# Miniprotein binders against a7ua95r516to809, part 54

Target 1, 294 residues: a7ua95r516to809
Amino acid sequence: ASLSLLSISDLVPDLQFIFFWMSNAIEILYFIQQKSPAYMQTIELMDDKAGSKESLLSATISANEEAMTILEEVIMYTFQQCVYYITKTLYVVLPGLLDCNPFGTEPSSEQCRRAAGVCVCAVCVMPEAVRRVVSVFQTTSDLLQQYQVHSEIQSQMFAYLFFFTNVSLFNQLIDKGPARGWFQRSRVLQIQASVKILLDWAKGAGHNHLAQKFFAKFCSTVTILASPPQQLSQMSWKALCAEHPSLKPVQLHRILTQYQLMAELGPLPIWQPSSEDEAYIYRTVDLLESFENH
Key: E = the ipSAE of ESMFold2; O = the ipSAE of OpenDDE; V2 = 0.75 times the mean of E and O plus 0.25 times the DockQ between their complexes.

## First folded at step 5 (miniprotein)

Design dt14 (at its last look DockQ between E and O 0.45; V2 from the best seeds 0.00; counts 0 for: pae O 4.2 > 1.5)
Fold by ESMFold2, look of step 6:
Structure dt14 (fold): chain B 294 residues (1-294), chain A 80 residues (1-80)
Amino acid sequence: as target 1 above (294 residues)
Amino acid sequence: SMTYYVIIRTDNPEDLERIAERLRELAREMGLRVEEVIREGDTLLVYIKGTPEQVERFRREVEEWLKSQGIDARVVVLEV
């Protein structure tokens, strides 16, 4: 299938076509919404000599409503098509983010230190895996700006892309983490650094609030796994639930179990679930997140 | 005071014991709280509590020491 070869660059022509029609539909919809009251007011001020004023007003309302309904459907359909194509690309590139090393493998360079006169050369390490994800977000942002898509629609687009990213990363970490060794502390720190690069992109792009909101579950997971044993061992189950409300009891319990294994900690009484939560920690149907937002 | 990971990776794991010993000495001299030093293969993970300025000084001192010993290593500081 051609899905395995799909890149954001291959999609740009199709996305340009879809964004063009979406932006046009949005502009026409806002034109109707902004100008309709003035046109209705001119009809209301017209002389009704033959009774045609009521018929014109009724026809205008009907046409206005039908046009707005059609345009809203076009906007919804084009938005869904954009999301479909973009998330198909994200689905392919996101797994690599969990395996990459954002810290690099090269020792500090003598050449860089001597030339710059600094203690260590400031090297921005962005692995190819992280670059591929950032490229999807950046290309999407560039296209939305190129076609001057309304800021509300741009925000909704990134809200969904961040939601999709969070679900994909969380599910893979929970599902594949034990087999892939992703719960080892050095790997968790690498994952945390990679996600920080994505969050920095989102902040620079003006989407910090959305990223903070929609990455919450994955960020909470990584924060727990990256926590020093001296700090985390002092927090009760109830305190951890309160600090990480985005995590379901089964999810938090699974994360703490993996933490105990990797930190070589024995069972901790302070992490015993409350009696209320005891019934929920074994609900494996709730462990993984759904890509649906309904 | 904040928590940091100072992450040190080398292709020469035989150097890690020397590095760990030096990190503990330097932290003691600087009055930094080292919560734990963990070795994972070719990597040391050092949990430090301190101010950003203290941790930056620590990083610089470690890098200078590594150079003085001819040890090829990568030093990264990550706030948690």
Scores: ipSAE 0.426, ipTM 0.811, lowest interface PAE 2.3, mean pLDDT 82
Fold by ESMFold2-Fast, scan of step 5:
Structure dt14 (fold): chain B 294 residues (1-294), chain A 80 residues (1-80)
Amino acid sequence: as target 1 above (294 residues)
Amino acid sequence: SMTYYVIIRTDNPEDLERIAERLRELAREMGLRVEEVIREGDTLLVYIKGTPEQVERFRREVEEWLKSQGIDARVVVLEV
């Protein structure tokens, strides 16, 4: 409930209203899908006293099909409106995630990973910029729960929100490139730690599989930039593609080339694309991600 | 084994080379593989491979050494 900007807070009442409409449309659609077969069976079993049984069946089928079409349109429209308002708030807060420091002053918050029953702790402070992003996701989760929106629709909404976040962060980082220290190891590790906080939230919220799927591109990018250049130079192009299947050839090649230059390994390519991929590494139209999900 | 960054920020950047030398010594003594040590401004970044238990012990030993030397620094471990 704690969106960090005043203008963002003003959108919550509108979101509540849209979620209310969406939830009701879903419930009505579900009711029709579940009850219509039983009602039609009742008509089928009726004695045809007036010769109107066929007419009643035809009218019921027509009305049912019309109602379902309208409800599906209402669900799609309200879903798109929710996504629009939520992503509009994300648009404002996401840039801060790339330019914040989760490695703050002591005492710092601890993030724990369990291996063989032993806790390995990464000490992180949740920056305000990350808290603002988490707040948008948490508010969305709260609204979905409050209005008892079906789990499939919840999954679709978080799939799109994670997709949007991934595309936004990836495009911003690629646009920044190595200039002004954006590919410096310390900054990349700050970004990685911030993303880990988001992924940990998603896991806690039951969306781990969606987060793994839709953050794959940005996670691959950050992983490459956080890797020692010498370690990357020991991997073949085929191995790099296999480790980072979410990256298009042009994206992977651009990241590696820019990182190689930043690491002062010189302009000579130590990573050779396959001859089949070579035609695609210069497709600049494919460098940045589109917000349109096909 | 897993991979980690040990990240050390100090209020006195002049101490970073001394800190780096001690970190290399401690890692050798503990059988940890240090793949890379980078200095960026007031920060040391140590890329290290080891078990969670070894890395946590290393973090603790580093913090204790820093305190013994009167060096004001913050140590963070990030699994990568």
Scores: ipSAE 0.633, ipTM 0.892, lowest interface PAE 1.4, mean pLDDT 80
Fold by OpenDDE base, look of step 6:
Structure dt14 (fold): chain B 294 residues (1-294), chain A 80 residues (1-80)
Amino acid sequence: as target 1 above (294 residues)
Amino acid sequence: SMTYYVIIRTDNPEDLERIAERLRELAREMGLRVEEVIREGDTLLVYIKGTPEQVERFRREVEEWLKSQGIDARVVVLEV
């Protein structure tokens, strides 16, 4: 199936299977970890008939260690598979977020249409492009809860998904933004509104800190681009670096250069990089974010 | 005092000039400072400074005015 046809709903059966095994493996691992000491103690208290006790203890320790290792591998594998499938779905829907018109009248979600009447839930009133992204995260959340996946694993999964989303959106905005008109003030404000809806969802889902942390780079970029020329032209390079520490010098320089072009501003000496940063603004390899740095 | 964008989009871009004029008038009446007014296609962007309460009141008055004029427009307020 072409990536363009993959919806999160189509992946739910496969994800359910993976989440089931992940959750079970975690539960069994914890069970072994908790019961192993008591089990070993029970063996130690047995009568040492013919030196078999030490051999039994050693064999039991070895078997438990092997079982725990296998379970850890299963957990890691299932986690990676979940992330792989979910990120594929995100890859498909995320570009739509940048093109989203928050003022459009869009129909309610198909799921809510099947409910009796017009659903006015927060998801149904969202723009379609935003709703599609939120649906991926919500489905992930629902599955994690349904299978009672350990909270630490849930947090790790959302951390990675937010990281992936930020990298994807940031890279698309920097690379394609000028050509797509995403640097226009009206378009930037639309993007800002769409991202705010996503962040509000994350807050409501209990992931506010993770969302703020991992979306910082994209949010900083949007904030700069949304700033009026009169305000931004009064900010020095050093001040902008201090306010947006998530941006590398090369990234900030690119954003300001594109902003200058869009706003038809002449060269601004106040935006001149410091002597310390001057070498770094030419590091084009650092311009786009890497998916491998997580 | 915080900075806000008041964003107005309409299917009738011919009304944007009238809307902009009314927004400036309302802002003046309310003691709000208008820093910038930008027109981009079917969208009007108004950069204003005020308290959250003042800006919310401004939003409501704008929406009521638009309704009274029969102008189909959506008003969104974003903090900068």
Scores: ipSAE 0.022, ipTM 0.505, lowest interface PAE 4.2, mean pLDDT 86
ESMFold2 (binder alone), look of step 6: mean pLDDT 84; pTM 0.812

Design dt15 (at its last look DockQ between E and O 0.02; V2 from the best seeds 0.00; counts 0 for: pae O 12.0 > 1.5, placed apart)
Fold by ESMFold2-Fast, scan of step 5:
Structure dt15 (fold): chain B 294 residues (1-294), chain A 80 residues (1-80)
Amino acid sequence: as target 1 above (294 residues)
Amino acid sequence: SMTYYVIIRTDNPEDLERIAERLRELAREMGLRVEEVIREGDTLLVWIKGTPEQVERFRREVEEWLKSQGIDARVVVLEV
């Protein structure tokens, strides 16, 4: 049940233990990788009495390979465990991001925020639901920094977390959106504002490039749903595809069709691909199905 | 130019038509482009294009006008 699920704060002691071991395993692995060549060179240069040099080199190579394999397994296991617990927590808090109002309950207590490109008014605040999502990411960042985990591993962790978040939000918006009223323009703008708060956090944390890459699909979807129907209808199918390269043509077609129906726009405008565009859409579907079956 | 929504929520939906008319007048006077105006229940959504400085000035003018008319409404501006 959702009521029995742990908050991110409740998981911190367990995560600290896992991050501690991950960090140690990474450091030992890099130490071996850095020092082994120098040690092997020392063995190569020693006097080869009774063939002992060849035996020692072979033994050292074997021992190093075994140690590196074990460390790589420990790193992979601890990484997977962190991802598992963090994404399990995200799964619980993410739906709230789609169903909250960042335009606020307490406008009198906030001053105008100077965050260029996000919100230009004093009444745009971080909702509790968005704060819960940010807290998961912030705690993850804090633990990675506390245990001095290598920057490449940090990037991989956030790449996965952003990918998971993007997929979860996209699927929920498409699957539940119509029934929840999320396709109403006012609700879409609330969702866009909430996502921008999350993206601003990612930028501040040094993950702007990863956030832009992995949130592209959801951001494009929200941008389309926030656009005036008249503006969308004036664009050709090719122009629409070009503006939303993160969406496959079949996905874009689904979003536009759903928007048309759910927003009660009537039968016109209907976004119709040309014969060539239809062939392109169906080729894309066939390619995806072939990839899944292989 | 960047694209923005001006979002106005009021407890008196009957005021939304008058608010919409005034917003169009102010945008025209300031040289801002209004692409769309949507009314959803107690909320008015205005799609405009302009610079951040023009849009912030527009927001302030709207808030001041609403206060001068005794209209209880909340104004939010969001970059799209």
Scores: ipSAE 0.304, ipTM 0.736, lowest interface PAE 3.2, mean pLDDT 78
Fold by ESMFold2, look of step 6:
Parts: sequence; structure tokens; C-alpha cells
Structure dt15 (fold): chain B 294 residues (1-294), chain A 80 residues (1-80)
Amino acid sequence: as target 1 above (294 residues)
Amino acid sequence: SMTYYVIIRTDNPEDLERIAERLRELAREMGLRVEEVIREGDTLLVWIKGTPEQVERFRREVEEWLKSQGIDARVVVLEV
């Protein structure tokens, strides 16, 4: 089918061009910022015989301000273009994470069992769906490294990519989960394992704190759904809100409703919303997340 | 002591009751706490608490028992 048209590999030539200009603009901006104060001090020490010192200072300030404005615009535009291309590929591949089986059909490798020393998890296969998502993140990381993009900009880019991933996965799960059977307990555990693979990639790439921050809503959702009924039914609404502050009341209510259906639990008094939250559990406008940067 | 999910999937769902009973017996023999056993279609979900070494031995014993019974099943262990 046409899904291969949106692979990250197809976009690399365009991304290389954009990263090249973004990296150069950042380096020039940094140079101006580092040299400008020293140059201004040199001008201030000059002898002002005919007022030329004031004219030179004014011209230098104007040139620096104009250059920095132009460079900041280039950086912003190139960053937005990178995000546009990368998130377009992510949007196509992310739904597959909800359908894949990370446990595989093959036995776990001996290398996985030996290397871990305490490897009781037999998740050694990376499903194609997970591989496609990791490939987008890894290709992005490789390009940022290839063009030596400043680490702060790399962090900003992955913050947005993780935010986008969280919104996309959460919205898909909430919207399509009932029809797709994604709330079944075995399915949720498969999803949880797939997310752990992504989180492991993020940790190895030095982005653990960003991933923990920006995946919080989706991870909380999966953690609740993966909980055994005996454990979850002992937790009050207040306790669940405290453990999962990223979830809005309407979202938590919807998640618990789906959980009750799949675990064949009746209504539980301890899951009644607090009086403060009762007004919010029916706000359907708050159910899905916006792709706007929060 | 850590919490683990043991996931067993089989082509023959009629075997799941027998598998569940054996898992409870093996866990008891090994001093592992079985917190919950849930059947979902062709899949058995078991929540156990134990040491990583105990759980790895548990996995091996379960796989060997399944082979001895001629039960074609896949065993996966996840740490919570």
C-alpha cells in the first residue's frame, strides 16, 4: 500500500538540507552573542575625538540586532520544517504500536537471557511497527548528530516529538480502542511492552527525563489498564488522581469505564469522583488532547 | 521481592484451566506469591511476586511442564 511513501528514509534529503541551515544559523548566532560584548567593550575604550565612537557603536548595535533577528527567524523556520516532516512520518507509523505483538512468535534469544543476568522478560523481538517508530527517532537523532546541532535544540526537538507521540497514541487509544479491542487485558500488556521499548530507546539516547515528562498521560493510561483488578479495585478515585496527575477527570473516568467493561467489574463506590471532579467527568471537549504545543 | 506478569498464550484454550492449576501449584512449591490469575480468551495472565531468580526458575519449570504435557504454548514474563 501507500504507507511506504511516508517513511523517514524518503524524507532524509529534505531533512539534511534543513538541518544544515539550522545548524549553521545556530553557530553564527552563538558567535555573535559571544563576541558582541567584547567588541562593545573595545569600542567603549576608544578615544572619541570626533564623535566617531558613538557612530560606530550605534552601527554595530544595529547590525548585531538585525543579524540576530534574521538568524532567530531562520532557526525558528527550519525547526518548524523539521518538526513538520518528522511528525508527518510519526503520525503514519504510531497507530501500529497499538496493534503489534512485542512478545513475538519466536522463542527469546539465548543472548537476551544471558546478557541480562536477570532477564525474566522474554521481550527480545522488536515488531516491525515498533521498529518503524524507533527508526524515526533514531534517524532524527543521527541527523542532529551528523550536523552537530546544539544539544539544547536537540532537546527541544525531542520534547516536541515525544509530546506529539503521546497525543497521537492517547487519542488513538481513547477514540478507537473500543472498536479495535485495545482495552483487552492481553492487548494492554502488549502495548505496555511496546512503550517500554520506546522508553528504553529514549533513555539510551539521553532523553529519559523528556520522555518521562511528555509520555506521562499515555503511560498513566496504560499503567491503569494493565493493573490487576484486585489491585486497582482497592484504589479510590482520589488515590488514582494522585498517582496519575496527568489525567484529566473526564479521561480517568473514561479509562476506568473501559477497565470495568474488560475486567467484568461492576460499578465501584470508591471510584466515584470527588465533589470537585464531578463537574468535569462529562466535559467531552476535554477528552482528547490537542496537538498544539502545551 | 518484585512483581511479575506471566503471560501464557496457547492454540488450545481448553488447556488454560489445567495450566492455571499447575502454575498455582508450582508457585506454591517455589514460595512465590500468586496474586491473581486471569483468563482472557486464549491467554492466561498471572501476577506473581518473587525474586528474579525464583521467577526465572518458575519460567523454566513451566516451559518444561508444558512440553511434558504436549501443550503448545508461549510463555512470556514481564517485570512490573
Scores: ipSAE 0.224, ipTM 0.678, lowest interface PAE 4.1, mean pLDDT 81
Fold by OpenDDE base, look of step 6:
Structure dt15 (fold): chain B 294 residues (1-294), chain A 80 residues (1-80)
Amino acid sequence: as target 1 above (294 residues)
Amino acid sequence: SMTYYVIIRTDNPEDLERIAERLRELAREMGLRVEEVIREGDTLLVWIKGTPEQVERFRREVEEWLKSQGIDARVVVLEV
């Protein structure tokens, strides 16, 4: 198989087609739903010539139900296709976020340089790895707006994309973090800064609540790992559970165990799980997040 | 057999085609199925099917090859 180029920019033509049909299907569905009662009423007001009224009413109801069912299927299908393409692109760019040093100097985006020469916009000053992730979300936002997709569908789209992003980043950090050195405090601080830039973008784009909700697990993990040993060693298991309710006991236990190893801390009795949580910390099946739980 | 993503990032995007070719060769030699190879900027994505042991071996072989070629690239393997 040949090397295929997959960027969000390369997918724009295909995404435009899908968004076009999704938006149109939503609009037609809405039109049918709004006009159907008026059509039914019009038929009901017709003179009942030879029983034709009841048959026409029944036929119209059936036709509308069939049309709405087909349109709902089109909307669902197009939504799934958008998610598929966008998440595929995210999957490519998200690992770069964990490796990013946001404190370095990186060149402005080519797009902004072409438009304004030297651009100092928020996107242009972003680290390249963060900019790539933001570009996926921004392109998605722009397309949704361009095709005037219903606000509910936009919210569902971003909810899923943020969910996907959180699961991906969390799983990568938990699984590969120790081996990649991402649990080192200096690296964690870089990750924290990069994620903050992404969250700031989401806030500016009007998705602050969704971002805070769906990134909670990853943010909690990064917050714990970024904590100084002196501070974290004073926090009990129960206190950590209360501060980070998005983390399952098995996840918190894993994070703390890896933190202990990284910081060369001896066993800390204060981090011992409660008797209630003790059974759950060994449930390794619950360690990584599932993409199916959305 | 599980699906894995192998992500390779390099400062030298011109090497990505050569890396992709070598990855396909290594995968074939190891009996791994390559499902897709995607390039995005400075990043190469490879979807492979194999056992955890096969994929870990594949990762090591790729890293060793990159080192032998003097290519500064980071290799990340994700389970799907």
Scores: ipSAE 0.000, ipTM 0.190, lowest interface PAE 12.0, mean pLDDT 85
ESMFold2 (binder alone), look of step 6: mean pLDDT 84; pTM 0.815

Design dt16 (at its last look DockQ between E and O 0.32; V2 from the best seeds 0.00; counts 0 for: pae O 3.3 > 1.5)
Fold by ESMFold2, look of step 5:
Structure dt16 (fold): chain B 294 residues (1-294), chain A 80 residues (1-80)
Amino acid sequence: as target 1 above (294 residues)
Amino acid sequence: SMTYYVIIRTDNPEDLERIAERLRELAREMGLRVEEVYREGDTLLVIIKGTPEQVERFRREVEEWLKSQGIDARVVVLEV
């Protein structure tokens, strides 16, 4: 089947199969690592009159090492396959987040109570574009729980999915933003609201730490763009670099340039890069992020 | 101190001018800083900085005023 055209729900049967074998491999590896020493002690207590004790110990050690190697390879392969399928679906739904107007979404009856013609909600209703992204993450979370995948592997999977999300959103915003009008003030505020709704979901799902870590570049970008002009114009280049360490000089420079255009600000002396950073602000090879881990 | 988006949407966009004026007055009375106010179509976005307790008081005052004016509006508060 063509993965480029499929929703996450179409992939569930294949993902169930892969998660089943990944979770089994993890449990067997855990058993070998945690309980195998006790079995070795049992062998060492055996009567060695037949001479088989030393041969049994050697064979058991070799079999354990071979089994652990094979299981680690199975876990890595199945993990990579899960990530591949899931990120294909994420890639399709993520661009909609940047076009979304979260303020136009009607409240659900569960989230609001009308009082004399005023509907008051503590939480924005989730827009369709955000819901599509959350559906991918929620389906992944449900499958990981269903197959009781070890918590460490669950964490690594969401770390990668959030990394992928960050790169995809950042690259699209930087690359397509001028043509799509995404740097307009109203659009930036809408984007920040949509991202906050997604981050609130991640916090409620127990992934707050991972989301904070792996969305840093995209969130820094939107935070700068959403800042009021009177506040941002008082922050020096050095202060902005310190506040947003995830941004490379070329990236920060591009973001500030777009901000100046939309806020109708001329060049500001305090935004001049340090002499050290000046060498890097035009390195367009460093502007977009790679989907490859370093 | 945290940033909040107060989003007000109404079927009667002519009310938005009066709503925006009142929200600015209310924020001044409470000593809150209104960072920005934006209008687009039927939607008013007011960005304020404050403590959760200050923003909850602001929200309640906005709701009370809207009721007193008979304005049918949808009010959402999002912590950013």
Scores: ipSAE 0.411, ipTM 0.801, lowest interface PAE 2.7, mean pLDDT 83
Fold by OpenDDE base, look of step 5:
Structure dt16 (fold): chain B 294 residues (1-294), chain A 80 residues (1-80)
Amino acid sequence: as target 1 above (294 residues)
Amino acid sequence: SMTYYVIIRTDNPEDLERIAERLRELAREMGLRVEEVYREGDTLLVIIKGTPEQVERFRREVEEWLKSQGIDARVVVLEV
């Protein structure tokens, strides 16, 4: 099937199977971890019939260690498979978020299940492109909850998905933004609104801290680009670095350069990199984010 | 003061101009600063600056006004 036709709904049956096994493996692992010390203590308190106690204890320890190792492998494998399928779906829908006209006339096919009539909920008001992204995250959340996956694993899943989303959106914006007109103020404001809707969803889902952390680079980029020329032209390189610490010097420099071109501003001495940062602005290898650094 | 996006969608795009005008008036009456107003298709985006309390009051007043006018519109407020 072409990647373009892949919806999160099409993957739900496969994801359900994977989440089922992941959840079960976590539960069993947790059970072993919690009960093993008590069980070992019980063996230790048994009457020492010559040599049988130590052998039983050793065998029990070895069996538990082997079982835990296998379970950890199952958890890791199933986690990776979930991430693989979900990120494929995100890969398809994320470009739409940057091209999204939040004012798009496309009728939302998704009616809020909670509303008798015209629903005014945030989801119903979302642009279709944003709703598609939110749907991936919501489906993931629903599945994690349905199978009662341990909270730490849920947190790790969302951390990775937010990381992936940030890298994808950031790289696309930096690489294709100038050519696609995403650096135009009107387009940037649309992107900012769309991202804010996503962040509000994440906040409502209990992932506010993770979202703020992992979307920092993309949000910083959008914030700079959304700034009025009159305001941004008054901010020094040093001030911008301090306000946007998630951006590397090369990234900030690229953003400001493209902003200058878009806004038809002459060279701004105030945006000149510091002598300390001057060497770093030429590190083009650091311009785009890597998916491998997570 | 923080920046807020007020997004209004209606099934009747013809009402958007009237809505936009009323929003500007209401914002002025409430001492809110309207930064930008965008209209595309069935959606109105109003960018305002204010306190959380002011903007919540603004949202309520807008929703009440829409109801009073018989306008079926969805209002979403986003803090930016």
Scores: ipSAE 0.052, ipTM 0.572, lowest interface PAE 3.3, mean pLDDT 86
Fold by ESMFold2-Fast, scan of step 5:
Structure dt16 (fold): chain B 294 residues (1-294), chain A 80 residues (1-80)
Amino acid sequence: as target 1 above (294 residues)
Amino acid sequence: SMTYYVIIRTDNPEDLERIAERLRELAREMGLRVEEVYREGDTLLVIIKGTPEQVERFRREVEEWLKSQGIDARVVVLEV
């Protein structure tokens, strides 16, 4: 099977089966957690001999512990499988978000929907590439709702999906951006518009807090690159670090270097690293982000 | 205040310079800050800062002006 041919729609039957198992395991675990204390108290109140009562209590504790361990393993496994399938689909569609033109897209009534609330201003334009990314997140949300998965688990899933998306987009932009022209002024403005459409969807879906937290690095990068030359030139290195704490010195240095090149600014560095950061702007090992959870 | 992208697409790119000049003038009259104006092909992008009310009034004035000039153009506003 080719990753380039993956569609979220093609995975829905498999995802439905996995979400079904996950939802049921969560419900059973919750039931045991809620009922176990009451049952144990009932055993303790029984008019029974100490030895028989102790054996029953011990056996019940062991059985409950084993059942909960198995259910937790099933929940973790099914959660990881859902994440695996969904992120594989995201990986294929995410590069399109960096190489699409939302300004040239012809909007329809459906595509013109605003997530930020009712505004009499003209609406967001959703290009096909952004729609493909949004459809993966929307399908995930729909499946979580269909199988009545607890809101906390829904939040954990979107936290990971946003984390994955942030790392994927950031790494693609930094690693491939120069060769693909993504640091050109026009392309950065298009990327910022596409990202805003995606973030507006997340806000409308009730995930604004998670989106703000897990997209911080990519959003900082795009915000800096999209800043007007007049505005950015007036900011010090220290001010940029303060406003964009998610960026490592080597990452900020790479971003500003690309900005100077694309904005046709002079060859002399405009942004001087602080003395404490000077040694770290050359740490190439810190340039790209890891998909590993810290 | 919020940052907005005002995107204007026209079938006649020759009109983009005239449109850009009028948008700068309208923004100035309405007390809106124009951060940047960028042109690419058939598209004009104007980055402005203002309140939602100011920006909506700006959009309406832009659309009315375009109609008065007989210019066929699409105006889209995106809060960034």
Scores: ipSAE 0.019, ipTM 0.552, lowest interface PAE 8.3, mean pLDDT 80
ESMFold2 (binder alone), look of step 5: mean pLDDT 87; pTM 0.854

Design dt17
Fold by ESMFold2-Fast, scan of step 5:
Structure dt17 (fold): chain B 294 residues (1-294), chain A 80 residues (1-80)
Amino acid sequence: as target 1 above (294 residues)
Amino acid sequence: SMTYYVIIRTDNPEDLERIAERLRELAREMGLRVEEVFREGDTLLVIIKGTPEQVERFRREVEEWLKSQGIDARVVVLEV
């Protein structure tokens, strides 16, 4: 609870120690994996008494197996601790992304200006609330680079952080959106712009594929809510399900219901669920996403 | 074609209706489709679909028109 009030900067010293140990454990594991076969071959080739050679081989295999198990556990533990502290910080700053106005933000740098005049550097128009979220991701990236953490583990960490962010933002929007006014057309367009700025950062950081994969649900939600009424009303329920496969029928139904109310499209349902989907929607109460995805 | 948000912020919000009318006219002249136009406070948001080249030409025409009218406004274009 108290950790949720700390900024990412306040956690950097603790994260540095955890990343330090994770990096060291990975290096040691890699060393054992790389050197062990050569060492075992050396033992195998020795012209020694059968009992001595067999005992040494058996002891070496057992020692290596135990060491690798311990190192894998250390790597897993340190990875989980990093994720825990980083996501605790993210959870505090993420609601601000839904409640900020990127349209009122002036370009911060002349470097964001291009020959075409189109702002290709969305970071330059980044509101403070979005900068806080990006700061968490950037600090994580910096620490992974500083401690030379293997690229596969970096990808796994950002996969989880993007998954967490997607679930958190989706749940906040669906659960608190009506009370906070987030389903108003003007607010949704601001949210879409803020999300685009965040996704542009991820692309610039080399994580475009992970962002596209793990932000699918929230992006689908915002895309639907930002759609012009004339365009959206021409799409059937079936077409919307096909375009937005990341959304469960109950979630899509909730989103469209909110859209219909905010766009003042009248009391009759424009988007009719299929009979199969309607039965599922009526039966299920699970609108919100779980942070535990198997 | 791609979707772009053309964002105009002005020191005088009362100019936003005149700006919106001119933007619709320029888009029509350039063959650009205006999806929606929103005004909130000191900010005008115009949602358009087009190629990067069409949108950049639109941005330049808007900036030139604003300057010709003596309107102090900033124009930002974001691809969404």
Scores: ipSAE 0.269, ipTM 0.725, lowest interface PAE 4.2, mean pLDDT 80

